# Designs tried in a protein design chat: VH-VL binders against Uncharacterized protein y4mC. Part 10

Target 1, 209 residues: Uncharacterized protein y4mC, of Sinorhizobium fredii (p55562)
Amino acid sequence: EDLSSQQQWPGTPLSRVEALAVLQTLNANLLSNASATLTLDRWCEAHRLAPPGSKIVAKHVQGHDKPANVHIRKLLHVGPNEPIVYRHVRLACGDRILSEADNWYVPARLTAEMNEVLNTTDISFGRAVRSLNFTRTNLTARLLWSPLPEGWDMSAELPVSSSGPLIPPPFLLEHHAVLKLQDGTPFSAVVESYTNNVLDFPAPLLYPQ

## First folded at step 6 (VH-VL; framework fv_teclistamab)

Design a89 (from tg with light chain D49E)
Fold by ESMFold2-Fast, scan of step 6:
Structure a89 (fold): chain C 209 residues (1-209), chain A 124 residues (1-124), chain B 108 residues (1-108)
Amino acid sequence: as target 1 above (209 residues)
Amino acid sequence: QLQLQESGPGLVKPSETLSLTCTVSGGSISSRDYYWGWIRQPPGKGLEWIGSIYYSGDTYYNPSLKSRVTISVDTSKNQFSLKLSSVTAADTAVYYCARGSRYFDWLSYYFDYWGQGTLVTVSS
Amino acid sequence: SYVLTQPPSVSVAPGQTARITCGGNNIGDKSVHWYQQPPGQAPVVVVYEDSDRPSGIPERFSGSNSGNTATLTISRVEAGDEAVYYCQVWDSSSDHVVFGGGTKLTVL
């Protein structure tokens, strides 16, 4: 339920191009900015996905702990005994879940205040650590779904109009990244998946009616 | 409790297409945390990965089998399926479906739940 | 084209330590997973991500991975540990899941 889009886009060629353009705009904004949370704050407001003034909150997913493996520890430049905290959260704007994320971070590289708010509130990670002025090293970015087939821009014709709406799967996009302090020290490794709710608004009106 | 169950014909004629379905119960196939894979094992031999699928339909195939393999997913039925075309006696094997649990890397996953396997014999 | 090499067999007496190796070029840069396959049964993961254990797997099972060799170590071996053991990696250069050839552990 939380991961299903309620606002359906037409299956027309124009709507498919619009959906891909919108999805790639989100992709570019996420890859170009250090904080996914702040990008989603802007996305939520711009597309009116929640009442005005709504901010992204992190809802913890209960269930299992994923201890950092040796490769995550190498990404974070820490030894086998350094404490690492794992977070599994859904990032919500109002009632819409926009992202589901895994986050492994080194609490010793955060302030005590940051650790306190991450442990006691629904604050998102990016907002909690904003004052670190961190940078992002993107490792992987994948579209999990596309409204147009691969090579569509080299084809003579776009897909024909469908009789029904577009039905995107629950997740559309995924990024893997390492977040770094100003001096280049890594402090967080993230896997961020973006739900079909990022498209849960009316298709853009590109012509006068 | 999560269970995976293979189903399909146990006998396939040479040159025909081998078709198997894996039914997943006790857990959702529509999850970002998992890939769904097919692994085979010829009698008396080792494990060979055939391919994996993400619930979005994104597929990865063993390069040695890529021209003959199609894996598909049906999230409404909580199932995923394997088609292997142009079979020969070398394709006789126990076929397993399995859930690949991912950690950090896109495809760095381990198979944490396996079906019991189904023997497919290629014979005329 | 990436290949994992395992010895075909290892024999140990009950209570001894078995060590099963998995050789691969720069395998220490990859995540290694280990599966136990008892005779006539489906494989079961016993070690994942080099050294982590699934819930329910005894502490006698441990793993390591460095350089060109990953090792599955089974301490205080029991008759019930008799199985074929497979290592597995994902090769990022080809998006390929690779299994080793398997090692038959015989408990004498």
Scores: ipSAE 0.408, ipTM 0.753, lowest interface PAE 3.1, mean pLDDT 88

Design a90 (from tg with light chain S92E)
Fold by ESMFold2-Fast, scan of step 6:
Structure a90 (fold): chain C 209 residues (1-209), chain A 124 residues (1-124), chain B 108 residues (1-108)
Amino acid sequence: as target 1 above (209 residues)
Amino acid sequence: QLQLQESGPGLVKPSETLSLTCTVSGGSISSRDYYWGWIRQPPGKGLEWIGSIYYSGDTYYNPSLKSRVTISVDTSKNQFSLKLSSVTAADTAVYYCARGSRYFDWLSYYFDYWGQGTLVTVSS
Amino acid sequence: SYVLTQPPSVSVAPGQTARITCGGNNIGDKSVHWYQQPPGQAPVVVVYDDSDRPSGIPERFSGSNSGNTATLTISRVEAGDEAVYYCQVWDESSDHVVFGGGTKLTVL
């Protein structure tokens, strides 16, 4: 990823607090909704990351397959011989990749139509399976980067104002989750990492105009 | 192909800071799939995890060592480093760096490649 | 803090089956990983995620994990299997890698 294309946030204390508030807003929205795709649709539109009307598209990453291990099979409540499909995708809004995700799902727990659409189009997983009205169990959720130091709200001093911009790493958030049917049957295990493109808009101004 | 190599002083005085560096070759530290860790082994004893770091700087530390340990990463040099402050004779051990693979989540977190280890002796 | 308990030693004759246990409260709810450490060498993972084997590890090595005990099973033991074996889990409550105390496998 070319970082020169990004809207660089100042490294000032105010900008750092704003960036953390924005990241935690995204984090909370992702954790409170079953579909990351729908959350990213709204995020992209609200922050004008792509032309109006753009929707998240899943771009397949070719080149390596990660078969489900015994732990994933336990999480999905399947035996060693149950087929599991692996997907590695980049979720894009326009030309901006907002997420990179690993997904292991049990095709027998989806409809034939859902499996066909997932195999033949660039539809995102959450959109393809939306009619299952699934729930999400989050196993882990973590900021991979913070604009403020650990303990900033307790004992750590805020960083001194700097002349340089914030330079976030390629990935800022990561979630591990299991998606479940309405009866509680798990059907997908996901690892979702969110890119620094989620902050690729101008730092907010905190006064009315 | 992938190789990890520890380097740093083999002798450290009590109360000082132990500093070690792990150089990674044949693979990039800047990877979504891996954390990079430090594990130690006192002579004749078992393995003890010190901590792990992601290339973004995100860290996990052994709670018993957290107040004394700092792990950092330098992606431009493909290296990560350990600093352990206020050392005592109890910190004498072989120190290993290792790549942590988590495949899906932290329950599947294990170390799939290890350095050769370097002996650090704490004595006056 | 979470503790893993291993027997300090296990002895077996060549060609026999060795079983090394790893005890932990509700360890069956965790994923267990096993390392082989030959004398004077760095550890090598031989079983991960309870029962999966890395490329290059012979099928003689297998694992199981249920209830309060995980087991590494080495069938048709060879002299070259002599090493200290460690089990390892991730403890979610403390975000902590926990190793067992190690079991010295002696091949007589």
Scores: ipSAE 0.685, ipTM 0.859, lowest interface PAE 1.7, mean pLDDT 90

Design a91 (from tg with light chain S93Y)
Fold by ESMFold2-Fast, scan of step 6:
Structure a91 (fold): chain C 209 residues (1-209), chain A 124 residues (1-124), chain B 108 residues (1-108)
Amino acid sequence: as target 1 above (209 residues)
Amino acid sequence: QLQLQESGPGLVKPSETLSLTCTVSGGSISSRDYYWGWIRQPPGKGLEWIGSIYYSGDTYYNPSLKSRVTISVDTSKNQFSLKLSSVTAADTAVYYCARGSRYFDWLSYYFDYWGQGTLVTVSS
Amino acid sequence: SYVLTQPPSVSVAPGQTARITCGGNNIGDKSVHWYQQPPGQAPVVVVYDDSDRPSGIPERFSGSNSGNTATLTISRVEAGDEAVYYCQVWDSYSDHVVFGGGTKLTVL
C-alpha cells in the first residue's frame, strides 16, 4: 500500500497555511485527549474519510516482536522480568490507514476481559481499555513534515507557490506518550505516527466564487 | 549488508560551503525507525553531533551549528547530504554519516551503523 | 547546554577490569549509549540504553547508569580493547545529541 501522496492540495501560500492549521488542529486534539482512537473516530467522520458509521479498527502488522528496552521498562515502572506485550498496529478508517503505532503494555495492569479482546480481535487499544478511564502523559509531539518552513512566522523565506501541489510524505505527525491508570500507575507506552491520509480531503475554501 | 559511504571534496576554502553526501546501500533510507545523522571529529578531538534527518525531511540540528547547517534527503537516490556554510579552520574534521536508531523515543536515540568517515580540511 | 564529563584516560593491565565513567547532572534519568573508536577507525556502538549490548559485542562489555554517573565496565580486558570510548545521551531540553569528551583506554 502506497502512503506517499494521495491528496493534491495546491502549493499556494493560502493552501500551505490551511494545511498547517489542519495538522495543528489534529495535533492539539490528539494531545488534549487520552485516547488517540476516539480522536481519530471523530476526525474520520468530520472529514468524511470513510463511509458514514465507520470506526477505527486496529490491523495487526505481522513481523518481528519488538521487546521493551530498559527505558520503556523504567517508564512503565516494571522490573526486568515483568511480562510486557508489544503490539504493532495500523489504525484504519475504512480503507484508509490514519496511523501506525507501536504499543508496549503491562497485561497485569489490564482486566482479563481487556487482555482477551486485545488478543483475539481487531479492537483498537484505546477502545479496549476505555473503561480504565486512563490519563495520557505526552512525552514528545512532532510535526514530521510542515507545508511551511520553520520560522515562517518569524521572517523565514516562504516557498515559491507556483511550483505545483503539496506532496506530503507518508508520515506527518508523531507522538510518544505514557498511558496511566487513575492512580497514576503507568500501563502502556506508545509511539503513534500519523499518515498523510489525515489530509486526504479537499483543501478548505475560504473565498467563495 | 547495510553500508554508509561519505563523499565530497577533501579541501574547502575558508568562507565557502562544505558539501558532503552519504550514500546508503543494502538498506532503505525510507524507514519509520531511523533518523540519519552527521557527526564530525576534529583531528585529535572528540565527537560532535551536527544534525539528523528523517526521510520526510524533518531535521534536528545541533543548536551551536544550526545557523550554518542544512541537511537534506533524496529518497530516490537513497542518500542524505550535509551543507555547512561559512567554513573556517575550526571546521576541519573527519565527517561521519551514521544511521540513528530510535527504539521508543529520543532518549533511546543512538547510532548503530557508521560510514568510514571522510577528512575535510579547510585551507586556502 | 548539557555536558557529559569523562576522564581523558584510563590505564589497565591485561585481564583486569576497566571502568569508564560518564558524569552528567541527573544522567540516571537519561539513557546512555557507549561507542568504541579504535585508532583510525569509525566508532562502533558497544552498549546502548544504559546496559543493552548489540549483537556481536562480547559479554565482557556492560553498562550501568544511576544518579549523576553512568559507567561502562570492560572485564577481562584484552589488548584489542585499546580505543577511545565515548558516552552519548539525548538532551530533551534542547533536542540534541550530546557526546562525552572521550576516554582513551590504554592496556599496558
Scores: ipSAE 0.667, ipTM 0.849, lowest interface PAE 1.6, mean pLDDT 90

Design a92 (from tg with light chain V97P)
Fold by ESMFold2-Fast, scan of step 6:
Structure a92 (fold): chain C 209 residues (1-209), chain A 124 residues (1-124), chain B 108 residues (1-108)
Amino acid sequence: as target 1 above (209 residues)
Amino acid sequence: QLQLQESGPGLVKPSETLSLTCTVSGGSISSRDYYWGWIRQPPGKGLEWIGSIYYSGDTYYNPSLKSRVTISVDTSKNQFSLKLSSVTAADTAVYYCARGSRYFDWLSYYFDYWGQGTLVTVSS
Amino acid sequence: SYVLTQPPSVSVAPGQTARITCGGNNIGDKSVHWYQQPPGQAPVVVVYDDSDRPSGIPERFSGSNSGNTATLTISRVEAGDEAVYYCQVWDSSSDHPVFGGGTKLTVL
């Protein structure tokens, strides 16, 4: 339950700064890594969100068929008749959904083995295509929620302490990106939204060493 | 079917705050797929975007109006609201609420469902 | 900020083809959306992402976008197509949608 899980993050100024620092650390790590999956593997392990050794699994969302539009085809450098596969998945670490993602990819730009594992298993996209040594072009990145007000570091008034916990909304962060082969050929366009489960651990105890 | 309906006073005095609410029926505001926006149209003029909000509270505002505009969302009531402060006669317009759809990124952002519009007249 | 230019009016005879243009610097690099606003009514999206049509919009409505001009094409025009048509893009530099000034289509 997200309310019970966020019980450890109080609404105090210190806790708000801690939450923002943690969220921006995740944001920076995601933007600096070609694979969101690998970043989430490390995040899940580091914050003990699932039993040790758990890896991100892509659980398919049924009933959401979003064929590629002209804009996506332009981003992927493909014509109107090139086959494109759409995936709508929830990326889970253990029983926690950390991300919900839309992915449009050009199967002709993957190997036969990659296409087979994507079609027959719950493997995440980033893990399935890891051997392509792809690069990521980030198009947009948005913080959908902030524990501190806009301009907090530029004279905006900080929220006063409250008796209640922080109540993060279901999604906190969203990225749009294009994944490219080593020669620069695009092969996948992704929309990745990150859930409040990424903060589902106790507020950090900060003290000097 | 999805329906959006604007409500609020049709007459506002100069210098006061214009306040409108949009009630969404037949669909949830609490959706990853959509932003919810306000667009206005002065009599005989074109469309001007005011701002948009995500159900998390994330907002975009028209830079020319940003200092006067606040958009908020109430997911429990399936509503979102507009406040425009310090109004003048130039703010007289039909105000529409609309659902913003974004297929992949913001270049694909368009308004796929609109309310019927409500006329707000600013006069003393 | 980014400006979209539309002709104020276009006239066409019934059954003929109407073409409504939307001019913008390098608009071909953006996705263009088109709205139909009949007199006294709310706008309705008729074309989005340059050339896609929402469910329920006739095939007579089509769009193109290249270079500095996007075009809404309405073939076999009917009297019921009389409306003001607006184009719209997202301006990445200011992070907001921009509307054209509108084109009134008159069916003679």
Scores: ipSAE 0.633, ipTM 0.843, lowest interface PAE 1.9, mean pLDDT 90

